Miniprotein binders against Neuralized-like protein 4 (NEURL4). Designs and how they scored, part 12

Target 1, 164 residues: Neuralized-like protein 4 (NEURL4), of Homo sapiens (Human) (q96jn8r1131to1294)
Amino acid sequence: TLEFLENHGKNILLSNGNRTATRVASYNQGIVVINQPLVPQLLVQVRIDFLNRQWTSSLVLGVITCAPERLNFPASACALKRAAWLLRGRGVFHNGLKICEKFGPNLDTCPEGTILGLRLDSSGGLHLHVNGVDQGVAVPDVPQPCHALVDLYGQCEQVTIVNP
Below, E stands for the ipSAE of ESMFold2; O stands for the ipSAE of OpenDDE; V2 stands for 0.75 times the mean of E and O plus 0.25 times the DockQ between their complexes.

## First folded at step 10 (miniprotein)

Design T4 (from T2 with V5I L62M V75I; at its last look DockQ between E and O 0.88; V2 from the best seeds 0.76)
Fold by OpenDDE base, look of step 10:
Structure T4 (fold): chain B 164 residues (1-164), chain A 80 residues (1-80)
Amino acid sequence: as target 1 above (164 residues)
Amino acid sequence: SKYRITIEVEGDPEALKYVARLIRWIAEKMGLTVTITREGDEVKITVEGLSEELAKEMAEYMKLLAEEWGLKVEIKIEES
């Protein structure tokens, strides 16, 4: 089953069989990684459960291509300089470099209840899904294995892994 | 003025192919001009049309990327 790994950001509390992640302090230190690597055609989804509107930014969604079990997580996913593809706001980032300005909906403005998904296609393209709708290919060729990463940042204080 | 990055990388052929494709894709997404020359286990990539700030940022990115993929790398930035 899909779960968040026990190796996570310092402000994260896991519950619900490690399917729910809650950031219980501050606005950062909220990175979590899903245990099973993405495989082609597998849709991995998380639901935004709770937003704290006193902050401005929201969750970061992406994948890492390094082993997650022993990864030392920085305070935010944006600080990852290796093996990290991230979606933040409407931007696509690789290892901290912004490579695309406008992709998909603005993740900073997704309301509670929004279901965000990641899926690899047969060519290694990484797709973003929003409420079940394929937003297209964010990254054309992601190295495998890779793991879905969620950074509970800013407004986003709780997410839950949900089945398609 | 605009700047140019020249990166020379060598190492595993598959790693080279991936890195080259990736940099090409990034450059194209950014609307930059990119030229790639392959010579055996060596690849020379030139990216043009950058601001000074972006040139420095991308140079660092490319350096770390090459290292991530176990490639030997040399990078230079020039005003064009």
Scores: ipSAE 0.831, ipTM 0.929, lowest interface PAE 0.5, mean pLDDT 95
Fold by ESMFold2, look of step 10:
Structure T4 (fold): chain B 164 residues (1-164), chain A 80 residues (1-80)
Amino acid sequence: as target 1 above (164 residues)
Amino acid sequence: SKYRITIEVEGDPEALKYVARLIRWIAEKMGLTVTITREGDEVKITVEGLSEELAKEMAEYMKLLAEEWGLKVEIKIEES
């Protein structure tokens, strides 16, 4: 079953059989990683459970292409300078460089209840799903193995892994 | 002024192929002119139309990317 890894940001509390992550302090230190690598046909989905709209930025979604079990996470995913492909706002980032200005919806405005999904296609393309709808290819060729990552940043205080 | 960055990478052929494809894709998404040429076991990537700030940012990105993929890299930034 899909679970968040025990190795996570310092401000995260895992619950619900490690399928729910809550940021219990501050606005950062909220990185979580899914325990199973992405493979074709595996759709990893999380539901936004709780947002604090007093912050301006919200969660970051993406993948890391290095082994996640012993990785030392920075305070925010945007500080990852190696092995990271991230969706933030409407932008796509690789290792800290913005490589695409607009892709999919603005993650900073997604409401509570939004279900966000990540999957790889057969060519290694990373797809974003929003409420079950494929938004297309965010990144054309992600090295494998890779793991889905969520940074419960700013507005985003709780997410839960859900089944398609 | 606009800048040009020249990136010369050498190493594992499969890593070179991936990095070249990636840089072409990135440059195209940014609306930048990219030229990629192969000379022996070395790949030369030229990206044009950059601001000074972006040229410096991309140079640092390329140094780290080359390290990640085990590639030798030389980078030159020129005003064009």
Scores: ipSAE 0.597, ipTM 0.839, lowest interface PAE 1.5, mean pLDDT 91
ESMFold2 (binder alone), look of step 10: mean pLDDT 84; pTM 0.811

## First folded at step 11 (miniprotein)

Design U1 (at its last look DockQ between E and O 0.88; V2 from the best seeds 0.81)
Fold by OpenDDE base, look of step 11:
Structure U1 (fold): chain B 164 residues (1-164), chain A 81 residues (1-81)
Amino acid sequence: as target 1 above (164 residues)
Amino acid sequence: SKYRVTIEVEGDDPEALKYVARLIRWIAEKMGLKVEIEVKDGKLRITIEGLSEELAKEMAEYLKLLAEEWGLKVEVKIEES
Protein backbone atom coordinates (compact mmCIF):
# COMPACT_ATOMS: atom_id res chain seq x y z
CA THR B 1 0.00 0.00 0.00
CA LEU B 2 1.25 3.44 -0.91
CA GLU B 3 1.64 5.76 2.06
CA PHE B 4 3.58 8.81 3.04
CA LEU B 5 6.59 8.13 5.22
CA GLU B 6 6.65 9.32 8.80
CA ASN B 7 9.79 11.26 7.98
CA HIS B 8 8.27 14.45 6.63
CA GLY B 9 8.31 18.21 6.83
CA LYS B 10 7.69 19.84 10.17
CA ASN B 11 4.36 21.35 9.20
CA ILE B 12 2.84 18.14 7.88
CA LEU B 13 0.15 16.16 9.61
CA LEU B 14 -0.54 12.73 8.21
CA SER B 15 -3.96 11.14 8.33
CA ASN B 16 -6.11 8.59 6.57
CA GLY B 17 -3.64 5.80 7.12
CA ASN B 18 -0.82 8.11 6.10
CA ARG B 19 -2.36 8.52 2.67
CA THR B 20 -3.34 12.13 3.31
CA ALA B 21 -0.87 14.89 4.04
CA THR B 22 -1.97 18.24 5.38
CA ARG B 23 0.22 21.25 5.89
CA VAL B 24 -1.15 22.77 9.05
CA ALA B 25 1.03 25.84 9.38
CA SER B 26 2.72 28.52 7.31
CA TYR B 27 3.47 28.07 3.63
CA ASN B 28 6.41 25.68 3.72
CA GLN B 29 7.99 22.81 5.64
CA GLY B 30 5.61 20.57 3.77
CA ILE B 31 7.69 17.88 2.08
CA VAL B 32 6.41 14.32 2.08
CA VAL B 33 7.79 11.19 0.47
CA ILE B 34 5.90 8.12 -0.63
CA ASN B 35 7.05 4.90 0.98
CA GLN B 36 7.40 2.58 -1.98
CA PRO B 37 10.04 3.32 -4.57
CA LEU B 38 8.96 3.93 -8.10
CA VAL B 39 9.33 0.94 -10.33
CA PRO B 40 8.63 0.74 -14.02
CA GLN B 41 4.93 0.96 -14.87
CA LEU B 42 3.90 1.81 -11.32
CA LEU B 43 1.72 4.89 -11.45
CA VAL B 44 1.80 6.90 -8.25
CA GLN B 45 -0.89 9.54 -8.01
CA VAL B 46 -1.83 12.28 -5.60
CA ARG B 47 -4.89 14.46 -5.60
CA ILE B 48 -4.83 18.10 -4.67
CA ASP B 49 -7.42 18.30 -1.93
CA PHE B 50 -7.25 21.88 -0.72
CA LEU B 51 -5.68 25.10 -1.89
CA ASN B 52 -5.19 28.21 0.17
CA ARG B 53 -5.22 31.22 -2.13
CA GLN B 54 -3.53 33.51 0.36
CA TRP B 55 -0.21 32.12 -0.78
CA THR B 56 1.56 32.12 -4.12
CA SER B 57 3.00 29.11 -5.90
CA SER B 58 1.80 25.60 -5.27
CA LEU B 59 2.97 22.05 -4.83
CA VAL B 60 6.22 20.69 -6.14
CA LEU B 61 6.25 17.15 -7.48
CA GLY B 62 9.24 14.98 -8.16
CA VAL B 63 11.50 12.17 -7.09
CA ILE B 64 14.48 11.73 -4.84
CA THR B 65 17.19 9.18 -5.42
CA CYS B 66 18.52 9.05 -1.89
CA ALA B 67 17.29 7.16 1.13
CA PRO B 68 14.16 8.96 2.27
CA GLU B 69 14.36 7.67 5.84
CA ARG B 70 17.56 9.58 6.51
CA LEU B 71 16.70 12.73 4.62
CA ASN B 72 16.65 15.95 6.57
CA PHE B 73 14.07 17.96 4.76
CA PRO B 74 14.68 21.61 4.03
CA ALA B 75 11.89 24.11 4.26
CA SER B 76 11.14 23.61 0.56
CA ALA B 77 12.02 21.05 -2.05
CA CYS B 78 13.68 23.64 -4.23
CA ALA B 79 16.45 23.84 -1.65
CA LEU B 80 17.48 20.26 -2.32
CA LYS B 81 20.86 20.31 -3.99
CA ARG B 82 21.37 16.59 -4.29
CA ALA B 83 19.45 13.62 -5.60
CA ALA B 84 16.33 15.56 -6.50
CA TRP B 85 14.34 15.86 -9.71
CA LEU B 86 11.49 18.30 -9.34
CA LEU B 87 8.59 19.67 -11.29
CA ARG B 88 7.66 23.18 -10.23
CA GLY B 89 5.36 25.40 -12.19
CA ARG B 90 6.18 24.44 -15.72
CA GLY B 91 9.83 23.88 -14.96
CA VAL B 92 11.95 20.80 -14.57
CA PHE B 93 14.69 21.04 -11.98
CA HIS B 94 17.59 18.83 -11.04
CA ASN B 95 19.38 19.52 -7.78
CA GLY B 96 18.14 23.06 -7.89
CA LEU B 97 19.15 23.80 -11.46
CA LYS B 98 16.38 24.75 -13.82
CA ILE B 99 16.72 22.61 -16.91
CA CYS B 100 13.47 23.15 -18.71
CA GLU B 101 11.14 26.13 -18.64
CA LYS B 102 8.10 24.69 -20.33
CA PHE B 103 7.04 21.18 -19.47
CA GLY B 104 3.46 20.13 -19.05
CA PRO B 105 0.82 22.21 -17.40
CA ASN B 106 1.60 24.82 -14.81
CA LEU B 107 1.49 23.08 -11.45
CA ASP B 108 1.01 26.44 -9.78
CA THR B 109 -2.40 26.80 -11.38
CA CYS B 110 -3.78 23.30 -11.01
CA PRO B 111 -7.13 23.47 -9.25
CA GLU B 112 -8.37 21.38 -6.38
CA GLY B 113 -9.25 17.92 -7.50
CA THR B 114 -6.39 17.69 -9.94
CA ILE B 115 -4.77 14.30 -9.88
CA LEU B 116 -1.05 14.32 -10.50
CA GLY B 117 0.87 11.17 -11.25
CA LEU B 118 4.42 9.99 -11.68
CA ARG B 119 5.46 6.90 -13.57
CA LEU B 120 8.72 5.40 -14.71
CA ASP B 121 8.78 3.78 -18.09
CA SER B 122 10.89 0.79 -19.04
CA SER B 123 13.84 2.99 -19.96
CA GLY B 124 13.82 4.95 -16.72
CA GLY B 125 11.97 7.89 -18.14
CA LEU B 126 9.90 9.80 -15.63
CA HIS B 127 6.43 10.65 -16.87
CA LEU B 128 4.05 13.21 -15.48
CA HIS B 129 0.36 12.39 -15.54
CA VAL B 130 -2.32 15.00 -15.11
CA ASN B 131 -5.84 13.76 -14.57
CA GLY B 132 -4.88 10.51 -16.18
CA VAL B 133 -3.26 12.06 -19.21
CA ASP B 134 0.39 11.30 -19.84
CA GLN B 135 2.17 14.59 -20.33
CA GLY B 136 5.31 12.94 -21.61
CA VAL B 137 8.79 12.30 -20.32
CA ALA B 138 10.08 14.94 -17.96
CA VAL B 139 13.36 13.18 -17.27
CA PRO B 140 14.69 10.51 -19.61
CA ASP B 141 16.87 8.49 -17.25
CA VAL B 142 16.15 8.57 -13.54
CA PRO B 143 18.41 6.55 -11.26
CA GLN B 144 16.71 3.82 -9.31
CA PRO B 145 15.62 3.31 -6.67
CA CYS B 146 13.80 6.60 -6.42
CA HIS B 147 10.87 7.80 -4.37
CA ALA B 148 8.08 10.15 -5.28
CA LEU B 149 8.21 13.42 -3.41
CA VAL B 150 5.49 15.99 -2.89
CA ASP B 151 6.16 19.39 -1.45
CA LEU B 152 2.99 20.90 -0.10
CA TYR B 153 4.12 24.42 -0.77
CA GLY B 154 2.36 27.73 -0.96
CA GLN B 155 -1.25 27.30 -1.90
CA CYS B 156 -1.27 23.53 -1.64
CA GLU B 157 -2.35 22.53 1.85
CA GLN B 158 -3.54 18.97 1.41
CA VAL B 159 -2.98 16.05 -0.90
CA THR B 160 -4.10 12.45 -0.85
CA ILE B 161 -2.59 9.44 -2.50
CA VAL B 162 -5.14 7.94 -4.85
CA ASN B 163 -5.27 4.71 -6.75
CA PRO B 164 -5.15 4.72 -10.52
CA SER A 1 29.70 38.57 -22.64
CA LYS A 2 29.28 34.84 -22.49
CA TYR A 3 30.99 32.38 -20.24
CA ARG A 4 32.28 28.84 -20.48
CA VAL A 5 32.23 26.20 -17.79
CA THR A 6 34.68 23.32 -17.99
CA ILE A 7 34.64 20.34 -15.71
CA GLU A 8 37.01 17.45 -15.48
CA VAL A 9 35.81 14.34 -13.77
CA GLU A 10 37.39 11.01 -13.06
CA GLY A 11 36.57 7.91 -11.13
CA ASP A 12 36.82 4.17 -10.94
CA ASP A 13 33.19 3.53 -11.77
CA PRO A 14 32.76 3.69 -15.53
CA GLU A 15 29.00 3.55 -15.24
CA ALA A 16 29.00 6.65 -13.09
CA LEU A 17 31.15 8.46 -15.61
CA LYS A 18 28.92 7.41 -18.47
CA TYR A 19 25.81 8.47 -16.64
CA VAL A 20 27.19 11.85 -15.68
CA ALA A 21 28.33 12.47 -19.22
CA ARG A 22 24.96 11.57 -20.69
CA LEU A 23 23.16 13.64 -18.12
CA ILE A 24 25.24 16.75 -18.62
CA ARG A 25 24.86 16.51 -22.37
CA TRP A 26 21.13 16.15 -22.04
CA ILE A 27 20.94 19.08 -19.65
CA ALA A 28 23.03 21.33 -21.85
CA GLU A 29 20.96 20.48 -24.88
CA LYS A 30 17.72 21.09 -23.02
CA MET A 31 19.03 24.45 -21.93
CA GLY A 32 20.09 25.34 -25.44
CA LEU A 33 23.75 25.44 -24.54
CA LYS A 34 26.69 24.24 -26.56
CA VAL A 35 28.39 21.24 -25.04
CA GLU A 36 31.52 19.31 -25.86
CA ILE A 37 32.62 16.12 -24.23
CA GLU A 38 36.09 14.65 -24.42
CA VAL A 39 37.41 11.45 -22.98
CA LYS A 40 41.11 11.31 -22.32
CA ASP A 41 43.22 9.27 -19.96
CA GLY A 42 40.27 8.04 -17.99
CA LYS A 43 38.96 11.55 -17.48
CA LEU A 44 35.94 13.27 -18.86
CA ARG A 45 36.30 16.87 -19.89
CA ILE A 46 33.02 18.59 -20.48
CA THR A 47 32.79 22.14 -21.75
CA ILE A 48 29.57 24.11 -21.76
CA GLU A 49 29.39 27.35 -23.71
CA GLY A 50 27.03 30.26 -23.99
CA LEU A 51 26.25 30.93 -20.36
CA SER A 52 25.64 34.21 -18.62
CA GLU A 53 27.89 35.00 -15.72
CA GLU A 54 25.20 34.11 -13.23
CA LEU A 55 24.30 30.90 -14.97
CA ALA A 56 27.94 29.95 -15.26
CA LYS A 57 28.33 30.16 -11.52
CA GLU A 58 25.17 28.19 -10.96
CA MET A 59 26.20 25.57 -13.47
CA ALA A 60 29.64 25.25 -11.97
CA GLU A 61 28.19 24.57 -8.56
CA TYR A 62 25.68 22.15 -9.96
CA LEU A 63 28.29 20.20 -11.86
CA LYS A 64 30.58 20.02 -8.88
CA LEU A 65 27.87 18.67 -6.62
CA LEU A 66 26.67 16.28 -9.29
CA ALA A 67 30.08 14.76 -9.73
CA GLU A 68 30.52 14.41 -6.01
CA GLU A 69 27.09 12.83 -5.72
CA TRP A 70 28.29 10.12 -8.07
CA GLY A 71 31.56 9.64 -6.27
CA LEU A 72 33.69 11.32 -8.88
CA LYS A 73 36.69 13.54 -8.48
CA VAL A 74 35.93 16.85 -10.09
CA GLU A 75 37.51 20.13 -11.03
CA VAL A 76 35.50 23.04 -12.34
CA LYS A 77 36.61 26.16 -14.15
CA ILE A 78 34.71 29.22 -15.29
CA GLU A 79 36.08 31.35 -18.09
CA GLU A 80 34.89 34.31 -20.02
CA SER A 81 34.60 33.47 -23.69
Scores: ipSAE 0.869, ipTM 0.944, lowest interface PAE 0.5, mean pLDDT 95
Fold by ESMFold2, look of step 11:
Structure U1 (fold): chain B 164 residues (1-164), chain A 81 residues (1-81)
Amino acid sequence: as target 1 above (164 residues)
Amino acid sequence: SKYRVTIEVEGDDPEALKYVARLIRWIAEKMGLKVEIEVKDGKLRITIEGLSEELAKEMAEYLKLLAEEWGLKVEVKIEES
């Protein structure tokens, strides 16, 4: 079963059988990782449960391509300098470098109830899904194994893993 | 003024070298930068052109860390072009 890994950001509280992550303090320290690697037919989906619009930016989605169980998480996913492909706002980032300015919708404007999904295609391409709609290939050649990552940053205070 | 970043990469894993080369080309092209890849003196040489000084410094650090992530030996230099 898909669950958030027990190794997570310092401000995260896991609940609901480790399928719900809540950021309980501040605006950062909210990185969580899905416990199973992505495989071509696996769609990992999270629902945005709670947003605090007081903050300007919102959650970050992506994958890490190194083993997550012993990883020391930084305060924010955007500070990851190795083995990380991230979607933030409309940008695509690799290891902290912004490589694409506009992909998919602006994640900073997704409302509560939005279901965001990640999957790999058969060629290793990373796809974003938004409310069941495939946004296309964000990154064409992601190394496997990789794990889905969510950073409950800024506005985003709670997400829950949901079934497709 | 425009800058050029040159990376020379070597290692015993040909698949790692091929992936790193493909990745750097894809990234440079996505950023609208010219990129050339060649083999010279038994090393993979990748040259990215048209960078500002600030981006060249950021790119050089990124490329060095990327090569190290893949277990490759790397030399990086920045030149005014």
Scores: ipSAE 0.703, ipTM 0.872, lowest interface PAE 1.0, mean pLDDT 91
ESMFold2 (binder alone), look of step 11: mean pLDDT 80; pTM 0.756

Design U2 (from Q3 with G31R; at its last look DockQ between E and O 0.84; V2 from the best seeds 0.82)
Fold by ESMFold2, look of step 11:
Structure U2 (fold): chain B 164 residues (1-164), chain A 80 residues (1-80)
Amino acid sequence: as target 1 above (164 residues)
Amino acid sequence: SKYRVTIEVEGDPEALKYVARLIRWIAEKMRLKVEIEVKDGKLRITIEGLSEELAKEMAEYLKLLAEEWGLKVEVKIEES
């Protein structure tokens, strides 16, 4: 069963058998990582449960390609300069470099109830799914093993892992 | 445009191959001119047409990427 790792951002409270992550303070310190690495047959999905529109930015979604169990997370995923492929707003980032200006929906505008998914294709390409619809390849040839990451940033206060 | 970034990397051949593929894809996605050549066991990568700000960002990114993959790297930024 997919769960969020116990190693997470300092403002996260895990519940629902570690399948639900809630940011209980501030606007950051909300990084969570899925416990199993991505493989082509695995679709990792999270539902946006609660948003606080007080903030202008929302969650970051992506993968890390280093072992997550003992990693010290920065306050925000945007500060990751190593082993990270991230989707933020409308952009795709690798190790902090914006490589694509527009991919998929704007994550800052996804409403509560949106189901966001990540999977690898057979070539190691990272796919984003939105409400079950494949948005295409965001990132080619991601090194394995990699783990799905969600940063409950700004607007995003709670997500829950859901089955495909 | 105003600036060019050149890196020279050396190390494990498989890491060099991956880094080269990645940088080609990134340059294509960002619509930047890139040249990649192998000389004397080193991979030499030149990216052109950069603003000063993007050249700084690219140089830092490429240096850290090479180090992540255990490659020895030298980076320079030139006004072009």
Scores: ipSAE 0.750, ipTM 0.894, lowest interface PAE 0.8, mean pLDDT 91
Fold by OpenDDE base, look of step 11:
Structure U2 (fold): chain B 164 residues (1-164), chain A 80 residues (1-80)
Amino acid sequence: as target 1 above (164 residues)
Amino acid sequence: SKYRVTIEVEGDPEALKYVARLIRWIAEKMRLKVEIEVKDGKLRITIEGLSEELAKEMAEYLKLLAEEWGLKVEVKIEES
């Protein structure tokens, strides 16, 4: 079963069998990691449950290629300088460096109910899915094992892991 | 004026191959000029066309990336 790990950001409260993450304070400290590593053809999806529009930015979605159990989470995923591939807004980031500015839909404007998915293909390409639609390869060759990461940042205050 | 960043890395051949592919891909995505050469077991990568700020950012990124992959690394920034 896919769940969020107990090792998470300070402002996160897990519920629903650790399938729901809620940021209960401030706008940051909301990083969570899914327990099972991504393997080819496994689609991992989260649903945006609640947005607080007093903030400007929204969730960050991506993968980490280090051991999640030992990771000391910074206040935001953007501060990760190692082993991190992130999707923020329409940008693709690696270890904090912005590589691409125009990939997929703008994550900052996804409404509540949006289902975001990550999937590795057989070549190690990381695909973004939005409401079941494959948006294409965001990163062509992701090292394995890797784990899906969600940063409940800014507007995004709650997400839930959902089945395909 | 523009800047160039040069890194020289050495270590595990598979790690070198991955890092080389990755940096090439990154440079292409960022529309930066990149040159890659292998000499004496060392990989030298030069990225050009950067602003001063981006050069500094890229240099730090490349250094950390190499270290992440267990590679010995040297990085320099030059005005071009």
Scores: ipSAE 0.867, ipTM 0.944, lowest interface PAE 0.5, mean pLDDT 95
ESMFold2 (binder alone), look of step 11: mean pLDDT 81; pTM 0.769

Design U3 (from Q3 with E14R; at its last look DockQ between E and O 0.94; V2 from the best seeds 0.81)
Fold by OpenDDE base, look of step 11:
Structure U3 (fold): chain B 164 residues (1-164), chain A 80 residues (1-80)
Amino acid sequence: as target 1 above (164 residues)
Amino acid sequence: SKYRVTIEVEGDPRALKYVARLIRWIAEKMGLKVEIEVKDGKLRITIEGLSEELAKEMAEYLKLLAEEWGLKVEVKIEES
């Protein structure tokens, strides 16, 4: 069963069998990691449950290639300088470096109810799914094992893991 | 003016191969000129056409990337 790990950002409260993450304070400290590593053909999806329009940015979605259980999470995923592939806005980031400026839809403007998914293909390509639609390969060769990461940042205050 | 970042790395062949592929892909995505040379277990990568700020950022990124993959690394920034 897909769940968020107990090792998470300081402002996160897990519920619903650890399938729902809620950021209960401030705008940051909201990183969560999904327990099972991504494997080819496994589609991991989260639904944006609640947005707080007080803030400007929204969630960051990506993968980490380090052991999540021992990771000391920074206040935001953007501060990760190692073993991190992130989708923020329309950008693709690796270890903090912006590689691409225009990939997929703008995550900062995804409304509540949007279902975001990550999937590895047989070649190790990381795909973004939005409401069931494959947006293409964000990263062509992701090291494995890797774990899906969600940063409940800014507007995004709650997400839930959903089954395909 | 434009800047150039050059890294020289050595170590595990598998890691070198991956890093080379990755940096090439990154350079292509960023629209930067890249030259990669592999010889005698060493990898030299030169990235051209960077602003000063981006050169510094790239240098740091490349250094950390190499270290992440257990590679010995040297990085330099030069004005083109």
Scores: ipSAE 0.861, ipTM 0.942, lowest interface PAE 0.5, mean pLDDT 95
Fold by ESMFold2, look of step 11:
Structure U3 (fold): chain B 164 residues (1-164), chain A 80 residues (1-80)
Amino acid sequence: as target 1 above (164 residues)
Amino acid sequence: SKYRVTIEVEGDPRALKYVARLIRWIAEKMGLKVEIEVKDGKLRITIEGLSEELAKEMAEYLKLLAEEWGLKVEVKIEES
């Protein structure tokens, strides 16, 4: 079963059999990682449960392409300078470099209840799903193994892993 | 066309192939000209048309990317 790893940002509290992550302090230190690597046919989905609209930025979604169990996570995902492909706002980032200005929805404006999904296609392309709808390939050839990552940043205070 | 970044990388052939393909795809997405060639067992990649700020960011990114893949790397930024 899909769960968030015990190794996570220091402001995260896991609950619901490690399927729910809550940021319980501040605006950062909210990185969580899914325990199983992505493989073709695996769709990882999280629902945005709670937002605090007093912040202007919101969650970051993406993948880590190195082993996550003992990584020392930075305060925010945007500080990752290796082994990371990230979707932030409307941008696609690799290791901190913005490579695409607009892909999919603006994550900073997604409301509570939005279900965000990640999967690999057979060529290693990373797909974003929004409320069940495939948004296409964000990243063309992600090294495997990789794990889905969520940074409960700013507005985003809680997400839950949901089944497709 | 203001600045160019040149990197030379060497190492495992599979890592070189992936890194070259990735850099070409990234340059295409960013609307930048890229040339990739092989010389003396090294891969030379040149990216053109960068602002000064983006050239510095790209050079750091390319150096760290090569190191992530275990490649030996040299990076140069030039004004043009």
Scores: ipSAE 0.680, ipTM 0.876, lowest interface PAE 1.1, mean pLDDT 91
ESMFold2 (binder alone), look of step 11: mean pLDDT 82; pTM 0.782

Design U4 (from Q3 with V5I L62M V75I; at its last look DockQ between E and O 0.94; V2 from the best seeds 0.79)
Fold by ESMFold2, look of step 11:
Structure U4 (fold): chain B 164 residues (1-164), chain A 80 residues (1-80)
Amino acid sequence: as target 1 above (164 residues)
Amino acid sequence: SKYRITIEVEGDPEALKYVARLIRWIAEKMGLKVEIEVKDGKLRITIEGLSEELAKEMAEYMKLLAEEWGLKVEIKIEES
């Protein structure tokens, strides 16, 4: 059963059996991690439940390749400088370096109700899904084990895990 | 006005193989010319055509990446 891990950003409140994460203050401190590593058959999906247009940017998706249970999370995922592969806006980032300018849709424009998914293919490639549509390989060779991460940043104030 | 970064990395052979694959993929995505040479236990990476800002950013990225994988690294930035 997929849940958000109890170790999370300080502004997060978990509910709905730890399947819903809400950022209850500020614009940051909203990192959450899924409690199981990705494996090729596992599709992790979250639905954007609530957006607040007060803020400029929106959520970040990605994976970390270090153990998440006792990790000290930074205020924002973009500050991760090791063991991190992130999708932000249309960009792909590895350890803070922007390695691709345009991949998939602009995450900052996804409306409430959008379902975003992450999975690994058999070669270790990281795929983004948007409303059930595979956007292709964002990252070709992610070290395993890796763990799905969502940063409820800026506009994004609530997401819920949607099981297949 | 254009810069070259030269990176020499030493350590575990499996980690070096992964770093080589990773840097080759990144260079392709960024449209950069990269040369990667492998020696017994050492990896030499040369990337050309960088802005000064990108060269500095890549140097910091490589230092932290090497630390993550337990690798020794030497980095040189020079105008080309």
Scores: ipSAE 0.636, ipTM 0.846, lowest interface PAE 1.3, mean pLDDT 90
Fold by OpenDDE base, look of step 11:
Structure U4 (fold): chain B 164 residues (1-164), chain A 80 residues (1-80)
Amino acid sequence: as target 1 above (164 residues)
Amino acid sequence: SKYRITIEVEGDPEALKYVARLIRWIAEKMGLKVEIEVKDGKLRITIEGLSEELAKEMAEYMKLLAEEWGLKVEIKIEES
């Protein structure tokens, strides 16, 4: 069963069998990691449950290639400088370096109810799914094992893991 | 002015192969000119067309990446 790990950002409260993450304070400290590593053909999806329009940015979605259980999470995923592939806005980032500026839809403007998914293909390509639609390969060769990461940042205050 | 960054890395052959593929992809996505050479267990990457800021950012990125993959790295930035 897909769940968020107990090792998470300081402002996160897990519920619903650890399938729902809620940021209960401030705008940051909201990183969560999904327990099972991504493997080819496994589609991991989260639904944006609640947005707080008080803030400007929204959730960051990506993968980490380090052991999540021992990771000391920074206040935001953007501060990860190692073993991190992130989708923020329309950008693709690796270890903090912006590689692409225009990939997929703008995550900062996804409304509540949007279902975001990550999937590895047989070549190690990381795909973004939006409401069940494959947006293409964000990263062509992701080291494995890797774990899906969600940063409940800014507007995004709650997400829930959903089954395909 | 445009800058050139030269990165020389050495270590595990499989790690070097990965880094080579990765940097090639990055350069292509950024629209930068890249040259990659593999000789005697060393990987030499030359990227051109960078701003000074991007060159420095790339240098730091490569440094951390090398550490992540257990590689030795030498980096040079120069105006081209």
Scores: ipSAE 0.855, ipTM 0.940, lowest interface PAE 0.5, mean pLDDT 95
ESMFold2 (binder alone), look of step 11: mean pLDDT 84; pTM 0.812

Design V1 (at its last look DockQ between E and O 0.02; V2 from the best seeds 0.00; counts 0 for: pae O 1.7 > 1.5, pTM O .638 < .8, unsure alone 68.697 < 70, placed apart)
Fold by ESMFold2, look of step 11:
Structure V1 (fold): chain B 164 residues (1-164), chain A 119 residues (1-119)
Amino acid sequence: as target 1 above (164 residues)
Amino acid sequence: SKYVVIIVVEGDPEALKYVARLIRWIAEKMGLKVTIEVKDGKLVIVIEGLSEELAKEMAEYLKLLAEEWGLKVVVVITEGLSPEQLRRAIEDLARELEELGDPRAAQRVRELAEAIREK
């Protein structure tokens, strides 16, 4: 079963059998990682449960390509300079470098109830799904194993792992 | 003014192969010209057409990427407006590598400069 890993951002409280993550303080320190690596062709999804629209920026979604159990997470995923492939706003980032300006929807405007998915294709390409719709390949060749990451940043206060 | 980033990377052949594919893909997505040569366990990459700010970001990114993959790296940023200016910048890099005591890397960089002259 997919769960959020106990090693997470300092402001996260896990619930619902570790399938729900809530940021309970501040606007950052909200990184969570799913406990199993992505399996090629299998979709991993989270639902945005609660947003606080007082903030302008929202969640970051992506993968890390190193073992997550004992990593020291920074306050924000955008500070990851190693082993990280991230979707933020509409940009795609690798290790802090913006490598694509516009991909998929603007994550800063996704409403509550949005279901965001990550999937590796057979070539190691990382796909984003939004409410079941494949947005295409964000990154063509992600090293494996890799682990799904969500940063409950700014607007995003709660997400839940859901089945496809 | 347009900038050029020149990278010499050395290490595990599979890591070099992946890094080359990644950099080629990134350069294509950003509309940058890239030249990649892989010889004798070394990867030499020339990326052209960068803004000054992007060149600095790219150089830092490449140094950290090399570290992540356990690769040795030398990165140089220069203003490159023509093949002649680029070739001279590469020759300057070769001289710097000689001064740092790496004559083998310097020779490989000179071979890249010669390839650019033939184009």
Scores: ipSAE 0.554, ipTM 0.795, lowest interface PAE 1.6, mean pLDDT 86
Fold by OpenDDE base, look of step 11:
Structure V1 (fold): chain B 164 residues (1-164), chain A 119 residues (1-119)
Amino acid sequence: as target 1 above (164 residues)
Amino acid sequence: SKYVVIIVVEGDPEALKYVARLIRWIAEKMGLKVTIEVKDGKLVIVIEGLSEELAKEMAEYLKLLAEEWGLKVVVVITEGLSPEQLRRAIEDLARELEELGDPRAAQRVRELAEAIREK
């Protein structure tokens, strides 16, 4: 069963069998990692449950290739400088560097209820899914094993893992 | 009511300068108090004297503007928060900047925020 790991950002409260993550304070310190590594054809999805308009920006979605259980999470995913491929806004980032200017929809403007998914294809390409629609390959070759990461950042205060 | 917008962005110097100039121009036209600092690839902007509506609008506008110029927006904070929430947010921002490898920017944010709170 897919769930968030107990090792998470300081402002995160897990519920619903660790399938729901809620950031209960401030705008950051909200990184969570899904327990099972991504394998080809496994679609991992999260739903944006709640947005707080007191903040700007929104969730960051991506993958890490380091061991998540031992990771000391920074305040934001943007501070991950190794083993990280992230989708933020419309950009794709690798270890803090932007490698793509425009990819898919702007994550900062996704409304509540939006379902975001990550999937590896047979060639190691990382796909973004939005409401069930494959947006294409965000990262062409992701090292395995890797784990899906969600940073409940800015407006995004709650997400839930949902089944395809 | 006094609302404050604090925004931190990162990008190339040319883009940051452009954004800074534009924000300054807007602030002057609107009679807003603005503090702008560009250091080490980071732009810190503090806008004061905003209504709630204008603060939100300005925050979103600045975010969009930064994105258009390929800038990395770190965070925008609006003062619809309690004092405690704001203080925590500012400290979190400073910590985030430190983690991003810019302790000087972090300190500057703390100083600017403190200056605002003291008024």
Scores: ipSAE 0.160, ipTM 0.623, lowest interface PAE 1.7, mean pLDDT 84
ESMFold2 (binder alone), look of step 11: mean pLDDT 69; pTM 0.602

